# Ledger of designs, part 15: VH-VL binders against 4-hydroxy-tetrahydrodipicolinate reductase (dapB)

Target 1, 258 residues: 4-hydroxy-tetrahydrodipicolinate reductase (dapB), of Thermomicrobium roseum (b9ky70)
Amino acid sequence: MLRLALTGVTGRMGRAVLELAASAPDIQLVCGLIRPARDPHEVAAQLPAPLALTSRVAELVQGADVVVDFSHPAVTVAVAEAAAHAGIPLVSGTTGLSEHDQAVILRAAQHVPVVQAANFSLGIALLHWLLPELVARLPTWDVELIERHHRHKRDAPSGTALALARTLLAAREPAPSPLVYGRGPGTAPRQPGEVGIHAVRAGGEVGRHTVLLATDDEAIEVTHWVQSRRAYAQGALEAARRLIGRPPGLYSLQDLVT

## First folded at step 21 (VH-VL)

Design u3 (from t6 with heavy chain R62S, light chain E25D)
Fold by ESMFold2, fold request of step 22:
Structure u3 (fold): chain C 258 residues (1-258), chain A 122 residues (1-122), chain B 106 residues (1-106)
Amino acid sequence: as target 1 above (258 residues)
Amino acid sequence: QVTLKESGPVLVKPTETLTLTCTVSGFSLSTWGMGISWIRQPPGKALEWLAHIFSDDEKSYSTSLKSRLTISKDTSKNQVVLTMTNMDPVDTATYYCARIPESGWEDAFDIWGQGTLVTVSS
Amino acid sequence: QPVLTQPPSLSVSPGQTASITCSGDKLGDKYAYWYQQKPGQSPVLVMYQDSRRPSGIPERFSGSNSGNTATLTISGTQAMDEADYYCQAWDSSTAIFGGGTKLTVL
């Protein structure tokens, strides 16, 4: 039984992780971190599952096999130090760490296994492993990337699409050509080696990414989509499972799935 | 740079209701985890916490003054408002607003306004 | 309502160590926070969560908290440290302040 401690229990990701962990037969929730300025009984009553709460990071990690962190950089740094001191692996999805904060994470990783990712989709992590293999075997095929997100997403292309595009470009045999962002009116014909990125904003989709590999005569499409944000919480829990027993080090999610 | 500025009346008559506004610059009140507190200090006396409100609209009030206090925020104006009913001369104090930082865990009052003196007299 | 008790005053000579105490029932189970206030000025955070020093606060400031007592320690005390010092803790969802300690540096 994997004893799990959790930060950010009142946030969207923390609630999702808590809910999924409570239903997982192999996971025991042992403690959650709350702010000192809130009543722990009041917070516990509003959580989707029972959870003992503390405001002290040393208490949080006590008796845990792994700590899962989705919070703020100040919390992540404190938790990383406490986890390293206690010999407890860390899974962190917190973004916005400064270079100084990141140095603390690297020091913690000298003592315990740490996985750090901005996106805990297992599927996307696997695509970063799979797509270079496809491109290497199909070096002359055209490659295009289409991504679709809900109407409210303000950035385009998505960060995931840009990362996948970089993976595709790095895998190509010829010198990489520039990324092409959409093909608007008056656009010249496609040049060999281009990787086009096309951003669609419609409906309520959480995220969908299709890589098209094609010749004149046939095509392959590889599509990943997220049906719900639950996928990210599931990925964080799987990362927690796979981190157990690994040597100290800083891991990507891809490192854990390959 | 984050700054907080208190505004409201300088003089209030006994039994009247005091309304104070804390205007926040350089930081959004919608930022997850942050909060704004009101703290007062009668002349020559100690600090006394009154109330706070977090970005998710969770509120808390001083136990002894709870029946007289209301705190609210207007995210569009980036303002927090404190209302205190039935003012008495003993309520004469400098009123401060202070930030609880966005980390959602540190919970210090890390940035304070310069304060506004409210005098309660007839 | 929980009470945080501080000595009303403390005098030290320049260069000496000042230790300002804050006492409360089971205060060591909570985080202690410390604020410095000079006459006519707003309070300034000088220590949080027992022993964490904010950016810009000199290393000569340190803090501890155990049992029923939190302590703010100023080593090598300077004239500029002369001020009122308040401790603060959270009791459930409410903040409580100590009565303040006037530090005099002669």
Scores: ipSAE 0.693, ipTM 0.879, lowest interface PAE 1.2, mean pLDDT 92
Fold by OpenDDE, fold request of step 22:
Structure u3 (fold): chain C 258 residues (1-258), chain A 122 residues (1-122), chain B 106 residues (1-106)
Amino acid sequence: as target 1 above (258 residues)
Amino acid sequence: QVTLKESGPVLVKPTETLTLTCTVSGFSLSTWGMGISWIRQPPGKALEWLAHIFSDDEKSYSTSLKSRLTISKDTSKNQVVLTMTNMDPVDTATYYCARIPESGWEDAFDIWGQGTLVTVSS
Amino acid sequence: QPVLTQPPSLSVSPGQTASITCSGDKLGDKYAYWYQQKPGQSPVLVMYQDSRRPSGIPERFSGSNSGNTATLTISGTQAMDEADYYCQAWDSSTAIFGGGTKLTVL
């Protein structure tokens, strides 16, 4: 049984991971981290599943086989150090880390396996692997990326879309022209080597990303979509499972699925 | 630079209600994870924590003084307010507001106001 | 509520090491914080989470916490270190302060 420690237990992802882990027969939740100024009893009462709580990071990692982190940069840094010291792997989905913070993560990765990802969709991770394979083998094909999200999403394009775009651009040889953000009057027709990225906002779409590769005569669409955010929690737990036994290093989610 | 400044009456009569305001500058009370506490210190005595409020409006109070204390915040004014009812001469103290940062982990009082001396006397 | 106990006073000669203790039930299971207060001034954070120094605090300040006792250690004590020192911990969303230790540098 995988003994799992968890940070960010009151956040959306932390709660999702907690709920999913609680129902997983191969996982034993051992401890969650809360900030010192919070009441552990009050926090526990609002959690979707029972979880022992601590405000001490050393205690968090004690007895755990892996730490899953969906907290904030300062916590991530502390947890990374503790994980490294304890010799247990770290799964971190925390974003917004400074260069200094990242350096700490890298140091930790010298001692334990660490997976760091902004998105724990296994499908997306596989796209990062698959897309370069396609693009490299189809260098003359037009490449476009279309992302679709719910009407309330503020960022456009999505971070995931931008990441996929970077992956696509990096796979182009020679280096493509700059990324084109949508098209409007005066921006068409498409220029050679151009990669377009388009953001659609409508309805309640959780997230859909389509990469179009096309010629005049045929086309390939690679589409990923999320039906539930639970997918991200599943990805995080799967990452935790796959980190066990791996050598020290900093891994992407892609590294764990390919 | 982040600064905290306490304001309110310096003289309160017994049984009256004390209202203190902590004005925060250089930092938004809406920032995730931050908090403000009120801490008092009678002359020549130790520090005593009174109440705390987080940016998410979660509040905590000293057990012994809970019935007398109310802490609130006005994000628009970037102020935290403490009310203390039924003041007594024993409540004479320098009252501080102090911040815990948004780290979500440290929860240290890293910034303090200068404090305001409140004297309870008839 | 847990009580944090500090010695009321401690005297050291310049250059010597001062060790200020803070005792509480299971204090080692929590983080200890330390504040320095000079006469007529507000408290200043000098140690957080047992052994972490805030920016601007000299390296001669160190901290530890185990069992029931947290310790603030000042090596090479200087005249400027003369102050009251308070330990603090969180318990169930309540901040608890020690009684304070007056450090005199003779």
Scores: ipSAE 0.777, ipTM 0.904, lowest interface PAE 0.5, mean pLDDT 95
Fold by ESMFold2, fold request of step 22:
Formats: sequence, C-alpha cells, structure tokens
Structure u3 (fold): chain C 258 residues (1-258), chain A 122 residues (1-122), chain B 106 residues (1-106)
Amino acid sequence: as target 1 above (258 residues)
Amino acid sequence: QVTLKESGPVLVKPTETLTLTCTVSGFSLSTWGMGISWIRQPPGKALEWLAHIFSDDEKSYSTSLKSRLTISKDTSKNQVVLTMTNMDPVDTATYYCARIPESGWEDAFDIWGQGTLVTVSS
Amino acid sequence: QPVLTQPPSLSVSPGQTASITCSGDKLGDKYAYWYQQKPGQSPVLVMYQDSRRPSGIPERFSGSNSGNTATLTISGTQAMDEADYYCQAWDSSTAIFGGGTKLTVL
C-alpha cells in the first residue's frame, strides 16, 4: 500500500488527485497540507474523502511513501526540502518556480527521486517518446499535426501542440524542416519535409491532438484526446507509483514511461 | 510597490456603525491565495485581530466580536470594507489593515497600512 | 479562545542577547509569527512560521517554537531594536496575538 501525502487539497488538481486516490485500492491517503489560516475541520468536511490535515510540512511527509504537490512555488520549495530530509520522493506539478526555487528542487533531487512536469498526461508523455521513433523509421513520410479544442480556447496552436511540434521537428534533424501554420488561400503546394500545424476551434472538446504520417498510398494517425481533466490527476498518481524505488534524481514524466 | 491605506471617520458616536475602507495599491485583490485582515490597537494597548477575507471570499471573524463585524471586498475598486456595529468608547483604537501574502500557506501579515485612529465619544 | 502569554517587558544592555518568549498550549504544533512595533509606527513582520526571516530583517533575529513556547531571539541587540514585540498564531481560522513585550535597550 502506497502512503500518499498531498498539497493543494482545496485546488482543482488537488481535489482531483484526492478523488482518484480515495478510490484506488493500492493507495492510502495519509495527510494533506492546509494553510494555517483556514479551519482544518471546515476544510476536511468539504473534501471528497477523509484526510488528516496539517499546516506543517514536516508532519505532512511523516509516514508517507510519496508526496504529490500541486501548489505555489513557496509551498513546493518547502515541501521539497522536507521530503529530501525525510527521504521521501516528490511528484510536483507546480509551475512558476524562479531560478532560485528551481535550485532548491535540484538540491532535493540529490537525496530523493523528484519528478516535475507541467502536464501529467501519460499519453502525451508517451507520444514525446514514440513520435521520434516513428519519424526515424518513416523518414520520407509527410508529417502533419492537427489539434482540436473547444470554441472558447484563447491560444492557438495549443501549448501541447507546440511541444509536440518541437518533438517532431527535432526528430528531423540535422536538416531543418519548415513548420507551417495552416494552409490558406494562395499557399504554395506542400514541400518535402514540412510539418504543418492546424488548429481547430469548435464545440466543447477538452483537447485532441492527431499526428498524421502519410504517403501517396497509406497513412497512420496517432491521436490523443482528453475525456476528462481527471487524466492529469491519474497521471500524477501513476508517476507517484513509478517513482518508488528509483535512485535520487530529477525525472521528467517521459523518463518514467520509458 | 504594494501599499495599503485605511480610510474612514475619525470620530464616531456611541451606538453608531463604523465603516472602514482599506484601499490596496500595486496589487490586485483578485490574486489567488492573498487576503486582507483588519487589526486594531487601543491607545497604549496590545494588537487585537478583528477579521480577514481571502481572494476567494472565505471570511473569518474574531470570536468575541463576530456579531458586530462584517467584512467584504470590492475587487473592481481594489478595496476591502469592514463594518462594526454598536460602537462604544472602549472601541477607541487605531485600526490597521494588513496583507496575507498570495502563497496560500505562509499566512503572515507581511504588509501593514499606516493605521487610522477612530475615537468613540459622545 | 487560546491565550498567548508574553512577559510585559524585558531589558537588555546593548550587545547582549534578548530572548522574548510566547507561551500557549501546544503552541509548538502551530506556526508562530512575530511583529516589531516602534512608537508611533505600524507593526513590521520580523519572523514567520517559527524561524523564517523576512527579507530585510537582520540575521541577528532568529526564532524557534517547540512544546508550549515560541521564542524570538535578538543577538547583539542594538538601540534600534527597542520596540514592542508581538507574537501571533493561528487558532483554526482565527488570528490570536500575544499581549506584547516592551523591549528596552539600556
């Protein structure tokens, strides 16, 4: 049984992790971190599962096999120091760390396994490993990337699409392949080695990314789509499982799926 | 530069309702995790915490004064308002507003206003 | 309501160490915070979460908290350290201040 402590229990990600952990037969929730200025009884009553709460990071990590952190940089660095001192692995999805904050995380990683990721989708992490392998084996095939999100998404292309595009372009080194954003009126015919990115905005879909590999005669599509934002919380729990028993170090989510 | 400024009446008559405004500059009240507290200090006496409000509208009040206090925020004006009913001469004090920082965990009063003296007298 | 008890006053000579105590039931299970207030001025945070020093506060300020007692320690005390010092803790969602300690440097 994996004894799990977590931060950010009142946030969207923290609640999602708590919900999934409560229903996981291999995980025992042992402690959550709460700000000192909130009533722990009131907060505990609002959580989707029973959880002991503390405002002290040393107490948080005591009796835990792993800490899952989705919080603020000030919390993350304090938890990293406490986890390192206690010999407890850390899974962190906190963003916005300063250079100084990141140095603290790196020092903690000298003593315990730490995984940091801005996106805990296991599927996307696996695509970053898989797509270079596909491109290397299919060097003459056309490569295009199509992403589809709900009508209200503000950015285009999506951050996930830009990251996948960078992975695809790197797999085509040493000669640079041109990245093409959409194909509008007056656009020249496709050139060999281009990687097109196409952003679709319609409906209510959370996110969908398709990499198309094609020749004149056949095609392969690799599609990842999100049914629920719960996928990220599930990815964080899986990262926690895979981090157990690893040597001290700073890991990416990709490192854990390969 | 983050600053807090208290404003309100200097003199209040017994039984009246006191309304104090904390105007925040250089920082948005919508910032996740932050809060504003009110603390008072009678002349020559100790600090006494009154109430706080967080950016998500979670509120807390002094146990002994709860029935007399209401705290609210107006994000569009970047202001926090405290009202205290049924004022009495013993409520004569300097009233401060103070910030709780945005980390959602540190929970210190890290920035204080200059304070405003409120005298309750007939 | 929990009570935080501080000695009402403390006198030290310049260069000596001042130790200001704050006592409360199981205070070591909570975080302690410390504020300095000079005459006619607003309080200033000098220590938070037991032993964390805010930026701009001299290294001669340190803090500890265990059992029933939190302590603010000022080593090499200077005349400019003369002030009232208040401890504070959270009880549930309520902030509780100690009665204050008047530090005199003479």
Scores: ipSAE 0.695, ipTM 0.879, lowest interface PAE 1.1, mean pLDDT 91

Design u3 (from t6 with heavy chain R62S, light chain E25D)
Fold by OpenDDE, fold request of step 22:
Structure u3 (fold): chain C 258 residues (1-258), chain A 122 residues (1-122), chain B 106 residues (1-106)
Amino acid sequence: as target 1 above (258 residues)
Amino acid sequence: QVTLKESGPVLVKPTETLTLTCTVSGFSLSTWGMGISWIRQPPGKALEWLAHIFSDDEKSYSTSLKSRLTISKDTSKNQVVLTMTNMDPVDTATYYCARIPESGWEDAFDIWGQGTLVTVSS
Amino acid sequence: QPVLTQPPSLSVSPGQTASITCSGDKLGDKYAYWYQQKPGQSPVLVMYQDSRRPSGIPERFSGSNSGNTATLTISGTQAMDEADYYCQAWDSSTAIFGGGTKLTVL
């Protein structure tokens, strides 16, 4: 039984992880973190599953085999330190970390295994592995990335798309060429080696990423899409499972699935 | 620079309602995880917490004074308002608003206003 | 409702160590916060989450919390440290302050 501690329990991802973990027979939820100023009883009542709550980070990690973090950077830093001290691995999906924050994570990773990802989609992680394999073997093919998200998503392109683009560029050239962000009137014709990235905002699409590799005569599309955010929670839990027993270090989700 | 400033009447009659406003500058009340508390201090006495409001509009009140207190925020004005009903001379105090930061964990009152002395007298 | 108890006053000579205690039932299970208040001024956070110093607070300030007692320690106490000190904790979304300790530097 994997004993799991969880931060960000009131957030979307935290709740998703909590719900999924609660139904997983191989996982035992042991503790969740709340901020001191919150009422643990009120918070508990709002959670999708029962979970013991604490405001003390040291207590959070004390009885856990792994800590899953979907919180705020300041919390992530504290949790990382606590995890390192307790000798337990950390799965973190918290974004917005400063350089200083990241340094703390790196220090923690010297003592315990840490997986850090902005997106815990196993599919996306595998794309990071697959895409370089394709691109490297098709060096003359045109490469384009198209991402689609719901109309309310503010960032464009998505962080995931940008990450995939970086992967593509790295596979294409040692020194990546600048990305082409869409094309419109006045845009120069496509040049050899270009990688275009396109963001679409429409409807309720949770997230769809398509990489197009094409010649004049044939093409390959590699498409990943998420039907629910549950996929991310699944990925986080899978990361937790796979992180156990790993040596200290900072891992990507890709590292754990490939 | 983040600053908090309390404003409102400095003199209130017994049984009247006190309305205080905390104006926050240099920081948005809509920032996730932040909160504002009202804390008072009678002359020569200890600090007493009154109420708290989070950016997500969750509120908490002193148990003993809950029936008399209402805390609210106006994000458009970047203000937090405290109302206290049925004022009594015993409620004479310096009233502070104080911030807890957006870390979601520290929950320390890291920034305080200068406070405003409210005297309850006929 | 839990009560935090502080000694009403403490006197130390310059250069000596001042230890201000805050007692409460199971206070060690919660984070303790400390605030310094000088006459006519607003409180200033000097310690949060038992032992963490905000930026700008001298290293001579330290904190601990175990059992039922939190302690604010000021090593090498200076005249400028003369003030009222309040401990604080959260309990079920309620902030609780101690009665305050007047620290006099003789």
Scores: ipSAE 0.778, ipTM 0.905, lowest interface PAE 0.5, mean pLDDT 95
Fold by OpenDDE, fold request of step 22:
Structure u3 (fold): chain C 258 residues (1-258), chain A 122 residues (1-122), chain B 106 residues (1-106)
Amino acid sequence: as target 1 above (258 residues)
Amino acid sequence: QVTLKESGPVLVKPTETLTLTCTVSGFSLSTWGMGISWIRQPPGKALEWLAHIFSDDEKSYSTSLKSRLTISKDTSKNQVVLTMTNMDPVDTATYYCARIPESGWEDAFDIWGQGTLVTVSS
Amino acid sequence: QPVLTQPPSLSVSPGQTASITCSGDKLGDKYAYWYQQKPGQSPVLVMYQDSRRPSGIPERFSGSNSGNTATLTISGTQAMDEADYYCQAWDSSTAIFGGGTKLTVL
């Protein structure tokens, strides 16, 4: 049984992880972290599953095998230090860390295994591994990236799409041309080595990413899509499972799935 | 620099309602995780916590004074307001507003106003 | 509601160590905070979460919390340290202050 401590229990991802973990037979939720100024009884009543709560970071990690963190950067820092002291691994999805914050995480990673990711989709993590393998073996093929999201998503392309694009560019030799953001009237014809990135906004799509590799005669499409955000919580828990027993270090989600 | 300033009447009659305003400068009340408390201190006596409000509008009150206290915020003015009903001479005190920062878990009163002395007298 | 108890006064000679205690039921299970208040001034945070010093607070200030007692320790006490000191803790979204300790430097 994996004993799991959790931060960010009132947030979107924290709640998702909590709900999923509560139904997982191999996971025991042992403790959640709240602010000292919050009422633990009131917070507990709002959670999607029962969870013992503490405001003391040392207590949070005391009985846990792993800490999953989806909180504020300041909390992440404190949890990282506590995890390192307790000798337990850390899974963190907290974003917005300063350089100083990241330094603390790195220091913690010298003592315990730490996985840090902005996106805990296992599928996306595997794409970061698979795409370079394809591109390296098909260096002359045209490469295009198409992402689809719901009509209300403001950022285009998505952060995930941009990250995948960077992975594609890094895998190409010689140095590729800069990314081409869509094509419309007046745009120049495609040049050798270009990577196009396209954003579609329509309907209620949670997230779909397609990488097209093509010649004049054949093509490969690699497509990943998410049906629900539960996938991210699943990824976080899977990361926690796979992080157990690993040596100290800072790991990407890709490191844990490849 | 973040500063807090208390304002309101310095003299209140018994049974009247006290309304105090805490004006916050250099920091937005809409910032996630921050909070403002009111704390009072009778002359020559100890500090007494009265009420707290978080940026997400969650509120808490002293158990003994809950029925008399109302805390609210106006984000457009960057102000927190405390009302205390049925004032009595025993409520004579210096009233402070104090901040807890957006650190997410420290929840220390790191910044205090200068305080305003409120005297309850007929 | 939990009560935090402090000694009403403490006297130390310059250079000696002052230890101000704050006692409460299961206080060690919570974080303790400490505030310094000089006459005519607002309280100043001198210790948070048992043993953490805010920026600007001298290293001679330290804190601990275990069992039912939190302690603020001032090593090498100076004349400028003469003040009232209040402990504080959170309980069910309620802030609780101790009765305060008047520290006199003789």
Scores: ipSAE 0.769, ipTM 0.897, lowest interface PAE 0.6, mean pLDDT 95
Fold by ESMFold2, fold request of step 22:
Structure u3 (fold): chain C 258 residues (1-258), chain A 122 residues (1-122), chain B 106 residues (1-106)
Amino acid sequence: as target 1 above (258 residues)
Amino acid sequence: QVTLKESGPVLVKPTETLTLTCTVSGFSLSTWGMGISWIRQPPGKALEWLAHIFSDDEKSYSTSLKSRLTISKDTSKNQVVLTMTNMDPVDTATYYCARIPESGWEDAFDIWGQGTLVTVSS
Amino acid sequence: QPVLTQPPSLSVSPGQTASITCSGDKLGDKYAYWYQQKPGQSPVLVMYQDSRRPSGIPERFSGSNSGNTATLTISGTQAMDEADYYCQAWDSSTAIFGGGTKLTVL
């Protein structure tokens, strides 16, 4: 039985992880982190599954085999320090860490296994492994990236799209201006080595990313799409399972699935 | 820069209802995890917490004053409003609003307004 | 309602260490917070979650919390540290303040 502690239990991702972990036969939920300004009895009554709650990070990690963290940078750094001190692996999906915050995570990784990712989709992690192989074998093919999200998404391009673009560019010979954001009126014709990124905002899709590789005569599309945020919670739980027994270090989700 | 400013009447008659507004600048009341508290201080006396409201509309009130207090927010105006009924001369105090930061866990009062003195006559 | 007890006053000489206590039943099971208030000014956060120092607060400020007592410690105390100091803790969903300690730097 994998004893799991969880942060962000009232947040969207925390609730998703809690729901999935509660139904997983190999996982025992042992503790969740709650803010000091909330009554733990009131919060526990509103959770989708029973969970003991504490506001203290040292208590959170006690008796756990792994901590899964989807929260705020201030929480993440405190949990990373507590986890490292207790010898407990950490799975973190928290974003927005400063350089100083990231240094704390790196120090914790010297003592315990840590996986840190902005996107816990196993499919996206595998694309980061697969796409360099495709691009390397198809060096003259045009590469374009199209991402589609619901109408309410505020950032463009998506963080996933920017990360995929970096992966594609690292696998190619440099170009003077390799990234092209849309192709509006008056833009020059496509140049060799460009990667266009096209952001679509419509409907209710959670997220869809298509990498197009093409010549004049044929094309390959590799598409990943997400039905629900449950995919990210499943990826986080799988990362938690795969961290057990690994040496101290900072892992990507890709490192764990390949 | 994040700032908070209290506004409301300077003078209130006994038994009247006090309405105070905290206007927030430099961050949104919709920011997940954040909250606004009201704290008062009678002249020469200690700080006394009154109430808070979080971005998800979760509210809490002082146990001894709960029956007299109502807190609400208007996210479109970035304002938090406190209402206190049945004012008495002992309620004369400087009233502060203060921020609970967005981490959803630190729960300090990290930024305070200048405060507004409310005097209850008689 | 839970009570946080502070000594009403404390006097120290410049350069000495000031230790301001805050006592409450099982306070060490909770987080302690500290605020400094100078005359005519709003309170300022000087310590949170027992021992964490906010940005801009001098390193001579430190904190601890165990058992029934939280302590704010100011080493190398300066005249500018003369102020009222309030401890605060959370009791479930409510905030509780101590009565305050007036620190005088002679």
Scores: ipSAE 0.722, ipTM 0.887, lowest interface PAE 1.0, mean pLDDT 92

